# Ledger of designs, part 2: VH-VL binders against q6nml5

Target 1, 200 residues: q6nml5
Amino acid sequence: MFSEVEMARDVAICAKHLNGQSPHQPILCRLLQDLIHEKACREHGFYLGITALKSIGNNKNNNIDNENNHQAKILTFPVSFTCRTFLPARGDILQGTVKKVLWNGAFIRSGPLRYAYLSLLKMPHYHYVHSPLSEDEKPHFQKDDLSKIAVGVVVRFQVLAVRFKERPHKRRNDYYVLATLEGNGSFGPISLTGSDEPYM

## First folded at step 1 (VH-VL)

Design o01 (framework fv_olinvacimab)
Fold by ESMFold2-Fast, scan of step 1:
Structure o01 (fold): chain C 200 residues (1-200), chain A 122 residues (1-122), chain B 107 residues (1-107)
Amino acid sequence: as target 1 above (200 residues)
Amino acid sequence: QMQLVQSGAEVKKPGASVKLSCKASGYTFTSYYMHWVRQAPGQRLEWMGEINPSGGSTNYNEKFKSRVTITVDKSASTAYMELSSLRSEDTAVYYCARDYEWDSSGYYFDYWGQGTLVTVSS
Amino acid sequence: NFMLTQPPSVSVSPGKTARITCRGDNIGSKSVHWYQQRPGQAPVLVMYYDSDRPSGIPERFSGSNSGNTATLTISGVEAGDEADYYCQVWDSSSDYVFGTGTKVTVL
C-alpha cells in the first residue's frame, strides 16, 4: 500500500542549466522530472511525491558528454531524498473511475494506477449491454438491480493480481492490476458521476 | 532544451536514394525508441519504421520494408533514415518522432522533429 | 489492413463545441491517441490513451473511445484550435495507423 521511503538517485544535468544563485532548485526539478518519467519501481511501486530532500552531494563527473563533444558538460549529482510511494498488492481494496468499456471487461483508473482491468468473468451477475434502447446510453455492464458499470462510474474493487511492467530502454515502468468484484457485497459501483485525481 | 533537429530539405531525381538525419538533445538518446513518419502534401501521416537506439533493432512498415533503412549513431545522438529507389510519390515531409509510452494497447509519439521536405523530380 | 477514417473537415464557431470522430473496426479495443497539426508545423500530441491530456493541454479537450468510434471533443473552441487533427492507434502486427485527418475551421 502506501509507504514513505528513503531513496538515492544520481541526477544528470547540463551545466548551462544550473542556476548559480540556487543550484539545488534545478537539480530537484530534474529529479522530479526523472521520477515522473520513470513512474514506478519494482521495489516501492508508484512515486507519489518527494516528501523531503535529505542531501545533494558534489558533482561526480567533470567531463563532456561523449555523444556531443561540443556541448556543455554534463554534471551528475547524488541526491538523497524521501519519497511517498504506492505499491499495489494482492488483496488491496481500491476505488477508481471506469475509463474504458470493452465487450469483455473494463479498465479502471485509481490514482496513479491506470491499468486495473476488471473482467466480465469477475463481475458476478453482470452482463454486457452493447446496443441500448436509448441513443444517449453508451455500452456498459448492467446487473439485474439496474446498477451499471460504465465510463465515468466509480467502482470499489479488490486487487486479484499485480504485474510490474518494465521498459529499461525507455526508463519507464508501470503496473497492471487484475481486479475482481467477487467475495464481498460492497464491491461494485459507488457513484454514477465518478472523479479522477492525479498524484503528481 | 529537448530538441529533435532534422537535416535540411533535399531535391532528388527518380531512382536516387536520400538519407535524412535527426539529432536528439536534452534527454538520454538510448532510452527512447525513435520513429520516422512521413506526410505527402495534403495527405495523412504515414508511419515508416522505428529503431531502438540502445540495441539498434528495427521494425518497418511492410509498405517501405524493401526500400527503407533506419540506423543510429549513438556517439552523435543521431538517427538516420535512408529511402532508396525514389519515386515522385515519395515527395513528402519526413518527421522523426520520439516514442514515449507503452502498454498492452499501443504506443504514441510525444515529441517530433521539425520535418524535412524531400522533393523527387526530374 | 486496419484503417481509421475521419471526416475531412469540421466547421465550428468560437465558443461552441467541435467533435472529431475516428472510425475503425473494433477501435474501442485499442488505445487512441490524437495529434494537432497547424499549417507548416510538426504534429503536437493533444490526447493519449483515449482520454488522457498531456501537460499544457487545456481541459476543453476531452476524448472517448467505444465500439467502432473514438471522439476528440473540443469545447469552448478558440481561434487557436484551428488545425488538422489526426487520430492514431497501434495494431498488434506492430504497425502504427493514423487516421485520414480532419481540418477544424473556426469561423
Scores: ipSAE 0.000, ipTM 0.452, lowest interface PAE 13.9, mean pLDDT 82

Design o02 (framework fv_olinvacimab)
Fold by ESMFold2-Fast, scan of step 1:
Structure o02 (fold): chain C 200 residues (1-200), chain A 123 residues (1-123), chain B 107 residues (1-107)
Amino acid sequence: as target 1 above (200 residues)
Amino acid sequence: QMQLVQSGAEVKKPGASVKLSCKASGYTFTDYWMHWVRQAPGQRLEWMGEINPSGDYTNYNEKFKSRVTITVDKSASTAYMELSSLRSEDTAVYYCAREGYYDLWSGSYFDYWGQGTLVTVSS
Amino acid sequence: NFMLTQPPSVSVSPGKTARITCRGDNIGSKSVHWYQQRPGQAPVLVMYYDSDRPSGIPERFSGSNSGNTATLTISGVEAGDEADYYCQVWDSSSDHVFGTGTKVTVL
């Protein structure tokens, strides 16, 4: 689900790198870089973009001790802003492009979600087709009506399960999704090639 | 454990192009920016450009922008630098270097370096 | 465009202190990083963000940065410290800029 959410972050910036006239632009650029690096949070999902800046508060550090260590040179500004986010949730219907095919399933990318796994066990009536020795065709999944799930094909699927992967030491997060084609005849490939479809 | 391994020495004629590789191991390739820095014999280190492997964003030193292209192969954890229209002045050792973790809005530093690749441009 | 100037060479006796300067306009408003390069080898980071020391670098290496001059100080100099040393900063117009380099000779 897409949302527009108000959130707050403490933005750390070296005092030496403020422009001396106004800290607004350097702080906003730093916030954007922090969100791009972090990628996602548990509560709101993937960060898609800052839609509004609400406020930049005063520095939270009353004293900068330049005689101690590098951390003492850092100013911390509380920033309130609105961010567009994407949180994958169980039951969601998503579209994405197949990026990798294994004998037992495929990985699909849907917008910022890189790890949506579609198991062969969740592809009703599909079977794995190994590349024939004498043909140019790559491995793929196919059913009797010749519908194909192959690298580059855009697939419509439903989210079965979501797992948030937190890497706090790196301040970088991600989401993993299990996908299914079960339960609806509209699930599966939505184009013959997939390359001309917009990314989602 | 953490390593950047570069391709072997190259000898090129003026006007040719050269493409160097830098294979990373021991860390998550997409978590860190990769840079290319050269050093001509007896000269200073000179920054050429950078790439973010996660977003495929590149930035180049204005001096080289018309001739340099930096790319990555994420599946192989390898960065590439191609320099075209080679001149004798391009004879140098070329290094790839990893940018350290960026937690501040400040100048970046290079915490791990490849062993370097000598490129010789002569007739 | 932005320029960092270092002395070409510094000579020091074993056990004494070597000081390597890096001069640039308002360099004290920037973060300075330092690299050690032995002949035929790749550079090694020995100091970052003015005065922070990477893991594995001895405490006898220290740094400072104020006004127009940054300094890398090596106390109790050992023969193994003989190398070329380069300072480096990021500048908004010139991107990453390296100094002219200083050859430290231990005699």
Scores: ipSAE 0.000, ipTM 0.427, lowest interface PAE 17.7, mean pLDDT 82

Design o03 (framework fv_olinvacimab)
Fold by ESMFold2-Fast, scan of step 1:
Structure o03 (fold): chain C 200 residues (1-200), chain A 122 residues (1-122), chain B 107 residues (1-107)
Amino acid sequence: as target 1 above (200 residues)
Amino acid sequence: QMQLVQSGAEVKKPGASVKLSCKASGYTFTSYAMHWVRQAPGQRLEWMGEINPYSGDTNYNEKFKSRVTITVDKSASTAYMELSSLRSEDTAVYYCARDFYEYGDSWYFDYWGQGTLVTVSS
Amino acid sequence: NFMLTQPPSVSVSPGKTARITCRGDNIGSYSVHWYQQRPGQAPVLVMYYDSDRPSGIPERFSGSNSGNTATLTISGVEAGDEADYYCQVWDSSSEYVFGTGTKVTVL
């Protein structure tokens, strides 16, 4: 689900990067950098973008102890803002592009979600094709009607399971999703390409 | 046709090390994570650690991290688990188990080896 | 540590329904997997992602997961269903967590 949520963060910025009488731009830039690095949170999913800056509070006057010796002081500002987020959930119907094909399944990327795995066991009527014709052909999955799941193909799928991966020491999080094509005839490749299109 | 075949039973003295093997066949060895799970007599299953056979990257249960080492031999499609400084409490059946694993994570155990009994006694 | 609690034992008559519960805080937000283990044998996956059956597992086996309780249900119980059953989840802090196990006895 896409949502727009209000949240608050303490933004740490070196005093030397604040110039002029308006600190808003440097603080907003640092906030954006922090969210891009963190990528996602458990409560709201992936951060897609800051939609409004609500308030910037007073400096908490903190020192920099986790940085190198060249930066003597860091200022910390409480910031309230709204952010558009995407939280994958079991049962969601998503679309994404196949990025990697293995003999037993494929990885699909859907927007900020890089790790959606579609097992061959969850692709009814598909078979793995290794590349019988030439080195220029790529491995893929194919049905009797010549529909294929190959790198670059856009696939509509349902979320079967969601896993939040937290790495707090690196301040970086992610989501992993298991995908399925079972249960609905609309799941699978959504290309407008005709059924007799060649593999190449 | 998919199989995980483990090495035979071991009897060790306290303070010794044991190295167990798990040979995979019938699938692409490097495409799935290999886990080690143990079960002491009459006790629950306990996860010990995992390895990505493609990269050799490991992740261990903190309880065992100081004593356990998991490795792979890609050419032999074999995973190994070595447990050092053995104590009587390490008497257990040790299982290897396959799970889906890519990008540093795995989800569930779909195939299991037959288990290896390790007995630690004086 | 995140903990999954199961009843130690469940007794059921042939042809009746056995229900094996797995309790954990907010377990409904996790994906629950179930293993069957007969004495002296390796565990066998019998249910994954709450309610999906692996190929070869009879349709008598079904699963559910909501709130604080996941349940493995075995309808039309047969003598061959006697075994220990374990639930399992992945938790970011505790990694791979197995339940306390339930011994199912067919009377």
Scores: ipSAE 0.006, ipTM 0.475, lowest interface PAE 9.6, mean pLDDT 82

Design o04 (framework fv_olinvacimab)
Fold by ESMFold2-Fast, scan of step 1:
Structure o04 (fold): chain C 200 residues (1-200), chain A 123 residues (1-123), chain B 107 residues (1-107)
Amino acid sequence: as target 1 above (200 residues)
Amino acid sequence: QMQLVQSGAEVKKPGASVKLSCKASGYTFTSYWMHWVRQAPGQRLEWMGEINPSGGYTNYNEKFKSRVTITVDKSASTAYMELSSLRSEDTAVYYCARESYDILSGYDYFDYWGQGTLVTVSS
Amino acid sequence: NFMLTQPPSVSVSPGKTARITCRGDNIGSESVHWYQQRPGQAPVLVMYYDSDRPSGIPERFSGSNSGNTATLTISGVEAGDEADYYCQVWDSTSDYVFGTGTKVTVL
């Protein structure tokens, strides 16, 4: 699910980058870099973009490493902002593009979500096609009506399970999702007819 | 036009230290982790360590941890790798490489590489 | 102690298909990236996230990753494809791990 959330972060930047009467842009750029690096958090999901800058507070403290006498002075600013986020949750209906086909399932990408796995066990009436009749065909899954789930196909699916994975030493996180086509006739491959591709 | 330009070849004696540089241009230096990877003659690529130029956080391969130090000069958009107590087996080409860091493109792979610096440790 | 094993060499005739394997425990649950290194040159990214191709890399390069084996496939092999190829993963226990490397020779 998409949300717009107010949040606060302490942004650390070099004092040299605050020259002049427009410190907001360097601080905003550093904040965006920090969010891209972190990728996601447990509470709000993936960071999609900063939608508004609410406030930048006064320097919280000096961060000068005594062992790095060649480093410039680092300043830390509390920043309040709004951020659009994408949090996958059990029961969500998402759309994504098939990026990898295995004999037993497929990996789907939905926006920043790279690891949505759709098992063949969760594709009712589909079967794996290994030996294509055409030289140009790649391995894929096919249904009675000749509908295909193949690399490049956009699929609507439901989230069965969500796993949050953190890497604290890199300050970097990710989400893994198990997908299903069971329970609703609208799930499966979709056709796009001259419209922008749905993100969700 | 993204470029990583490395310092020139070095010849060192055993026991010496070497400090290599990698100057970045064409992108925001502080937005991407920088890595150092070496390759001894006829051998595989071997990861040595990484640095986040914005925060200065480093992580090193345990094999090199006691001898390697990676630093950055943000104002010069330059990363450095210093390797101490050189031995003949440290003779190798040393590469700097940029890690992809983007929500949509992903992470954990090296999208741009420097040209490499040959370090020869002679006895 | 995660390890990625590649065959030391692969020989292929021009116009045929070369397949370079990268074997690792449960590698199909990881994202595999591939680099090409021509003699005397720096490595070049040729495949990322198993099967995504960077701009400038020909469509005859493709990738797959399943179970314990990832594969880089080069169809319609050309003389210019002669190079060393390395697979690479990020593993939470080992950080950045490169494969043992495969020398592709075009005969």
Scores: ipSAE 0.007, ipTM 0.469, lowest interface PAE 10.4, mean pLDDT 83

Design o05 (framework fv_olinvacimab)
Fold by ESMFold2-Fast, scan of step 1:
Structure o05 (fold): chain C 200 residues (1-200), chain A 124 residues (1-124), chain B 107 residues (1-107)
Amino acid sequence: as target 1 above (200 residues)
Amino acid sequence: QMQLVQSGAEVKKPGASVKLSCKASGYTFTEYYMHWVRQAPGQRLEWMGEINPSGGSTNYNEKFKSRVTITVDKSASTAYMELSSLRSEDTAVYYCARGLDYEWSGSYPYFDYWGQGTLVTVSS
Amino acid sequence: NFMLTQPPSVSVSPGKTARITCRGDNIGSKSVHWYQQRPGQAPVLVMYYDTDRPSGIPERFSGSNSGNTATLTISGVEAGDEADYYCQVWDYSSDHVFGTGTKVTVL
């Protein structure tokens, strides 16, 4: 599920942003911005954070003849680093918060994963409640034992399927997951009492 | 091995009702939505509705909502679609199809297995 | 009401490339699925989630989806590819929507 991997990226930065600063700091900042924008890759999943900087190579761009133009010059540095990643996989057990309820299922957010879909087909014994019991209650899913899956509820679920979604035009990727509550009595809403185990 | 087998052709008069069946085999019937899609002669495919076989909950195309009823018999792994108050424009081939229902926000369900179709002719 | 518009027909010679378009407002934000229907037969899924092929569908079938247009591309067209092709999406207001259909004729 979680890994630490070594990878390399070419980091583009405007020359004027290096004046008066350490070249490592603005390059690392730009690399982080690039990873946050890209969000995920197929091989390693979501980028969670840079854990170590291995090397920064020499600028790949040619020097310009006119000194006045250096303010607009783009410099490209090859950077080698280690990154903590999260790759969702079939069989993983995850916890997340319900963010949206529809008549046929719910979307759960688990860390960087925004699209974990829990279909009503994968919620054994639950039914959709369109008309709430109170004027203040929103639509939700409920069992006969009054267990409830509603916006804001934390749910433990298992991953059934994973799809990588790339958007090359936007240089942004994502992952979609199909979730299930089947097969284990511990799956479903998570609650804490004074006698319960700590939530980890 | 995975298969959807539909009932045979029907001929009905205007104002009558028709009830079609779709028997599933080769997979766990309650784990997938069942959909009904029709196609009038020379026309596009048109979605009619869906059912969750596990709970029996349904969702219908607003165009058909007043006339269509979809049901299931879980013990027989069979889905049914009943269309009432038949009109000449209801003459079509009616298909059942299995749906996969994840990736809701920005991604949408597809139909991976289809029945062979049932021709319904409405004629006076 | 959400609408998917396809060209009524596409003619292509054997071995050439056929391109079938599916146009809809902001269709690039949706996932497009494609079905092949031969005369007298039920539709068959040939492409799902824009670019993915079901088992058994040859690699000469490919898909794309961006902006207002999704495209199913069939390279090295064979006589057996002659069929009607339908795109399909799910839309919040219109539920499951099929395209107008394209008849591919292999000459």
Scores: ipSAE 0.000, ipTM 0.485, lowest interface PAE 10.2, mean pLDDT 83

Design o06 (framework fv_olinvacimab)
Fold by ESMFold2-Fast, scan of step 1:
Order: structure tokens, then C-alpha cells, then sequence
Structure o06 (fold): chain C 200 residues (1-200), chain A 122 residues (1-122), chain B 107 residues (1-107)
């Protein structure tokens, strides 16, 4: 689910980039870069955007060695802000676009969530089609009524399981989701135009 | 036939770099992640890193990340692994292996290359 | 930091059952995969997702995973089953982790 949450981060910036005029702008730019790089946290999910700045505190003074200049100094500022987030949770009903089809399942992207995996075992009545009849068709999953789950198709699914992946050494996180089409007849390919075709 | 064919054995001195190749055939190269796994004599298999051939994104084992670089040549369906600053303990058989590779804890390696012996000695 | 420990060796007579264990903290919460490696050869996948067999692997191979221990079971052992066996999982802090390996000897 989407939320707006208050949070704080320590922002590290080289002292030479903080010339006396408007020091807050470099700090905010660094904060945005840090959030984009970190991508997500366990408590609040994916960072979608900064919605308000609350405060920038005083420098905590941190010295980091530079290969070429031992005098390079990194300053650390505590920043409080409001951030829009997306946290996937078991039981959520999400909509996303199929980005990759494998013989045993498909990966669906839903907003910032790139790794929602829909196993063939969780697609009731679907089967894998490797060699499409048409020369222009890609591999896909097909139901007996000819409904398709293929790259580019928008699918409604339910979250079966959620995993938070940490990479602390890279300061980069992500979420991985197992999807299912079981339990509800509305799950599967959707038509956003209201036509009888599952593809737009 | 699906197969991974690796380059030939290498003998290097400490401090040198080595670049190994792994050529894929019989499947769509960009549909599967490619991994590199090594095995020192009498030791366990050790994962080194992975690459998504479609986008070029990589992820490395922390132990090797300062010295290892994995790349692909999509037109040749070939993956490469370069290991720099070689030490005697880098003497090992190096394997390439494929899987679906999205860093989810259910992935496995279903196809392996034959391995390349790298010997590091003075 | 996550580690998988296997016994270094298992000896079994032809026709009997070999059990190869793989131990790790809270291993039952992960999917365990198994590889067979004969001397001078690349590893071959023999079990995945704890208990699924790849095409071409005989039914006498089976697997289980609960608590802190996963087991690869080979019933009716044949001379051709003699090899090193490795378990493998993915872990969030270490990515892909292989076990210490078990040498299965058929005597």
C-alpha cells in the first residue's frame, strides 16, 4: 500500500560542495540521490518521492580519506522529511505489466516493484507456449479460452509472499513478491479499454 | 542442444589478470542470468557473481567485488569474467552456469559450462 | 556469513539407501537445491526446490527440507551414483551459498 511517512536520513556531502550560498540545495540533491540509490527500506517500502522538507540539522563532522587528498572532509547533516512510499504486503491486489516470460513463470512490474514472480503453478488453466504459430508472436502462457499472459500484457494478481532484499555494502535494497492468480475469477489479464481482448 | 562452452586453461603469475569466456548456444541468451562459480582444489563451490545479459546489470560476491568484472557480448552470446590482482589462492576451476537469476531465494543452476582451470603460480 | 555444513563423506553398499544431509540456520525457510559432481566434471543439478527432480534424474533420488536440515536421499544406490554432492541456497546477505560437499562412496 501507498503511504506518506515522516523519516530522517543522515546526508553525507563533501565540504567543498558547500560554498557559503544556499547550502541546503546541495544537501537536498544528495538526499534525493541517496534515496534513489537505496530504493527501499524494510519499514516503509519503496521511496517514491520527497513530498516535504521538515528540517536540516547541524553538521555531525565526519572525516573520510581521499586517495589523492587526505584533507578531503565529509560533512554529515541530519535531514527530516516526508516521503511517499509503496510497501507490498501479503494479500494485496496489484496490477502490473508482464516484462519477462520464462518457461515456468513470468515477471511482472507493478510501479516500483520490478520482481513480482507469477509461477505457472499459480496460473490455473494456463500452459506455456514456446513456439508460437505466428512469426511475430513471443513465448507466452495461454488458457483454453485463448487468453494470454505475454510480455506487455497487464495482469491483476494477488501477493502471496513478500521478501525484502538487503545489500548493505551497496546501500541498495529491493522487494521481491510471489504472485498468484488463484482464488478470484477477476485475476489474470485485464482489458483497460473494456474490449473483449485482454491486450490493449 | 543447449550448452555452455568455456575458454581454455590459463597459467598466470601473482598480480596478473585473467579474462575467461563462456559461449552459450541452443537457447535464448538474454532470457537467463549467467553466473560464475569457482572451485579451488579440494574445496567447495564458491559463487562469484552474476549478470543479466538483457540489461547488463551485475551483482558480485562481496569477497570478489573489488577484483571481478562480468560482462556480456549479446551478438556473440558470450559472457566474460575478468579477475584481477591474482593470488595463489585463486588457483581453481572456474565455471559459468545459467539460471533465471532475479535474486529470489528459489533459483538454481540448471546448465553448467565444462570449467576452465586457472593456475596462479610464480 | 550464512553457512551450509555437510558431512565430508558417506559410505553405502550397492542397493542400499544413502542419506546426505545439509545443515544451516533456519534452512527450512529457504529452497535447497542439490548438485552431483563426478571427478573432473562440472556439477549436474539432481534436485531443486527441496524435492523436485530435473528431467532425466531417476525416481530413486528424493529430497526433504525442514527446520535446520535438508536431506538428499538416494535409494537403491548404484555404482554410478558415486560422486561429490553439494547443497545450495540463496541467502539475502551472501547471495548464492554452497555446502561443504559430501563424497559418496559406493562400496
Amino acid sequence: as target 1 above (200 residues)
Amino acid sequence: QMQLVQSGAEVKKPGASVKLSCKASGYTFTSYYMHWVRQAPGQRLEWMGEIDPSGGSTNYNEKFKSRVTITVDKSASTAYMELSSLRSEDTAVYYCARDEGYSYDFWYFDLWGQGTLVTVSS
Amino acid sequence: NFMLTQPPSVSVSPGKTARITCRGDNLGSKYVHWYQQRPGQAPVLVMYYDSDRPSGIPERFSGSNSGNTATLTISGVEAGDEADYYCQVWDSSTDYVFGTGTKVTVL
Scores: ipSAE 0.005, ipTM 0.447, lowest interface PAE 10.9, mean pLDDT 83

Design o07 (framework fv_olinvacimab)
Fold by ESMFold2-Fast, scan of step 1:
Parts: C-alpha cells; structure tokens; sequence
Structure o07 (fold): chain C 200 residues (1-200), chain A 125 residues (1-125), chain B 107 residues (1-107)
C-alpha cells in the first residue's frame, strides 16, 4: 500500500557544506541522499519521495572535537517532513518485469521492489525450459498455451509473503516478497512480449 | 515448534544401499526446498542435492549424481535420501536441512536455516 | 568448480578477537553465510548475507565481504565459541558451496 506519512530524521552535515544564501537547501539534499541510501524502513516500507518539508530545527551537537582546528565540524539538524512510501503487503496485486530466471523460479522487479520471487511452485502449469546447447533459447518458464515467463516479460502477480531485510553494516534496508500466480486467471504475463507468436 | 527429525544410525556393507528419512514439522513442508549435506569424520560439509517438495524436482552434486536419489512423501512431510553402491569413503554424518533464498545485487544467496540432528552411516566390511 | 578456502585452525584467548577468513574468486560479488558447529552437533546459522545476525546471535559476531575474502569476526571470545566454522555461498555451476572449515580453539 501507498501512504503519505510524517517522519523526523536527524541529518548530519559538514559545516563547510552549508550555504549562507539558503542553509535549508544543503540539509534537504543530505536528507534526500540519506533516504535514498537507506531505501526502506520496517514501519512504512520504501521511501518514494519527500512531499513536504515541515521544519528544520537548530543544530543539536557536533561529533568532532572543537579543539582540532584542522578538522571539519559536523552539525546535526532535526528535520520534520512528509514522505510518500510503499509498503508491500500480503494480498497486494503487483506487476513488474522479470529480471532473472533460475531453474526453480524467477525474480521480478516492481518499482522500488527489486526482489519479488516467483517460485515455479506458484506458477500453475508452467515448466522450466533450458537448452545449454542453444544460445538462441534463453532459459524461461512456459505453459502449453505458449505463455512464457522470461527475462524482460512483464508479469502480474499477487504477494504471498513479505520479509524486511536489514543490512546494519551497510546502513541499507530492503524488502523481499514471495509472489504467486495462483487463484486468478489474469495473473501471469500481461504483454505480447515474451510470447512466441505475437499478433502485432 | 519447527523441527527436522532424522532416522537412526545405519551400518552397511560395501556395495549396499542406504535410505535415510527426514521428517519436517512446524511449517508448511511444500513451501521450502529440502537439502542433504554430508560430513565425513574430520572433513568439510559437502552438499549432496536438493528437492522441491511441491513438484519433486531435484538437483544433485555431480560427485553423487549417479548414486544419489532424493524423494519426498508430501502427506507424511518426509524427505528421503538414498545412496547406492556404498564405499568406505561414504562413512559420514548425513544431514537434511531446510534452505531459504534471497536475490541480492544480481546474485543468488541460499542459506541453510534449519538442520536435522544428523544420521551416522558407517560402511564397513 | 567454485571453491572456498578457510584456514584450518584459529587459536584465540578468552576476551580477545578471532578472525576467520573465507577466500573465493570474486566472493565479494556473492553473499556469504556462516555456520557454527559444536562437537557432536548439527551446524547453526550464525551470520547471513555477509554481515546480518540471526535472532539470538550476540552482537560480538560480525561479518564482512569484499574482493576475494569474506571474514567472520568474533570479538570478546568466550569458551562457548569454541567450534568449527564454515562459510557458504551459492554458485550457478557448483550450486551450494561450503568452505573447508576452520576450527576455533579458545585457550
């Protein structure tokens, strides 16, 4: 689900990067960079964009000894803002492009969600096709009716399970989703791309 | 409580076959791949093969491919590994393990999150 | 055939830091997982995705992975950390590859 939520973050920035004409601009830029790097949080999902800046408070502290004249001073500013987010949830219907095919499933990218895994177990009537002796036939999944799930094909799927992935040493988060094509005839490839005989 | 319970120790003669079992409980058996890994005394962990319990699809380590067969009984939530033409070098502890997977930065990562207690197989004349 | 090489043993005093390396060709492009195996017991996952700790694993366990070497670091080593440690990756040609194993002895 998409939401717009109020958030607060402490933004650390070197004093030398502050602009006297508009001190708020460098702080907002750093906040945006911090959110892009962090990518997602557990409570609200993926950060899609800052929709409004509410306030920038006064600097709270510095993490560098003021006695060291040869070191840059780092300032920390509390920032309050609104952010558009996307939190994947069980039951969501999404669409995305197949980016990788394994013998047992495929990985689909849907907007900011990079890791949506569609297991062969959740592709009713599909089977894996792979010819190591032919460079013309790339690995893919196929049904008897010429429906094909291959790299580059857009697939409509339902979210079966969601996992939050935290990487504390890299200060970066992500979401892992398990996808399914079960339960609805409209799930599966939604474009003529990836069919062996398109009518266009 | 999630658990993998393996069958008891086996003693076999060279040339015989052994079939080990691994009963899963506490999770949906068909949602996770089941793997078999062995460890000879004082040696490294060695992957033998995997099975998809839903479809029965298997992959085997080339070293064992001609001698190993992995199967499942979905109704019993049990996986089996049969190793034929046993040699003294097959004396080892055999583990079943549940595997989860993740796709990260263009590469696949599979980790073994739950392990059975292991079954000692001794091959002696 | 993809191979992961570990030192056969590491000896460390209580309270000191143990570092267990796992070497593989371009291993930094893969995610490395680590298992602890105490004598007579099944392996237990202690580190996954290079540097993430499973629930119940103390913060004194940390990991890194860059270039051709991944490292499991155990700070403030305790007697209970004495065990064999194995790294593991997935490879498209070899599938599931375990390291050669490192015995950590706490003296």
Amino acid sequence: as target 1 above (200 residues)
Amino acid sequence: QMQLVQSGAEVKKPGASVKLSCKASGYTFTDYYMHWVRQAPGQRLEWMGEINPSGGDTNYNEKFKSRVTITVDKSASTAYMELSSLRSEDTAVYYCARVTYEYDSGTYEYYFDYWGQGTLVTVSS
Amino acid sequence: NFMLTQPPSVSVSPGKTARITCRGDNIGSKSVHWYQQRPGQAPVLVMYYDSDRPSGIPERFSGSNSGNTATLTISGVEAGDEADYYCQVWDSSSYHVFGTGTKVTVL
Scores: ipSAE 0.000, ipTM 0.451, lowest interface PAE 12.3, mean pLDDT 82

Design o08 (framework fv_olinvacimab)
Fold by ESMFold2-Fast, scan of step 1:
Structure o08 (fold): chain C 200 residues (1-200), chain A 122 residues (1-122), chain B 107 residues (1-107)
Amino acid sequence: as target 1 above (200 residues)
Amino acid sequence: QMQLVQSGAEVKKPGASVKLSCKASGYTFTSYAMHWVRQAPGQRLEWMGEINAGSGDTNYNEKFKSRVTITVDKSASTAYMELSSLRSEDTAVYYCARDWEYSSGYDAFDIWGQGTLVTVSS
Amino acid sequence: NFMLTQPPSVSVSPGKTARITCRGDNIGDKSVHWYQQRPGQAPVLVMYYDSDRPSGIPERFSGSNSGNTATLTISGVEAGDEADYYCQVWDSSSDYVFGTGTKVTVL
């Protein structure tokens, strides 16, 4: 679910972007860019937004040789801030939109979570329909009551397993989730009327 | 608006050197890295090296390191790639390409030059 | 030393789905980018960071990357999608590595 956590990050910024004003705004903008690029961390999940800026410390450029740039000098500032995060966890009940249908499962997007995989093995009573009667109908999963899971359908599901995917050399991370419709009759396609979505 | 314009085709003899140019416009030249990538006829894309346009720092593919030199002219917003000791195997289209957003660690090539054909024949 | 292997060709009928694979050891731990190259033209970035689309690239292009295989998927294939496609990663020992390339033919 959601959390609000205190964090510290070193922010690298070109000296030319600091101009004559307080470095507050350009350093904060760079911090936002860094968090968007990194996307997520293991401890706190996806970064949703900075909720408060606590402090900006002194330039520590001398300690980071690889950040020195002769033409456009790079300065590094320690920044302390509060960030709202979303960490998917086993047992969480989420809702999201089906973005891709394969013969053996579907990928669902829920806010910043792009890789929630719902296997056909975790869709009790559903079967794959490859060649629908109507030309307007794309491949989908359907059960006897004609409920269907197709691209564009919003599905309520439970998180069965969570995998953190890190690429440390690129400082870009992600989360993969296995979804299930087992165990609760309310799981599956839902109406969008009055729906409360956690990432909204 | 953002574009990379490369120099014209070159015909060289084995053992010669060639220097290609790549002129950038529509963005802040010194804020991005520039890469050089080649493609021999019917072959795959092959990365040759990169330069930080702001600092002039370079990084080369080990395969080409002894023969390739990448430089920039900041005032002209132009990157150069010189390849020496040319062989027939160096016949290829040579592309310059920009790092996607910023030289701080993005590694996708979002803007490409039109390519320069270099033919090496005796 | 790091290598990315793609099938040399993929043939697909208009309106159907083309899947282009890119195989590499633990490629799922890397960020994969995809380029489209039409004959006589420079490459164009069509997918970056595994599954993000640049502005102007239609939704029928999608990507995935896990384990040893990354995949570029083109649904509802159009004649204009006929091109060579290359995957690309950065590797700490090999720097920037391009795949062997896949020629997509729309018949």
Scores: ipSAE 0.000, ipTM 0.441, lowest interface PAE 13.7, mean pLDDT 82

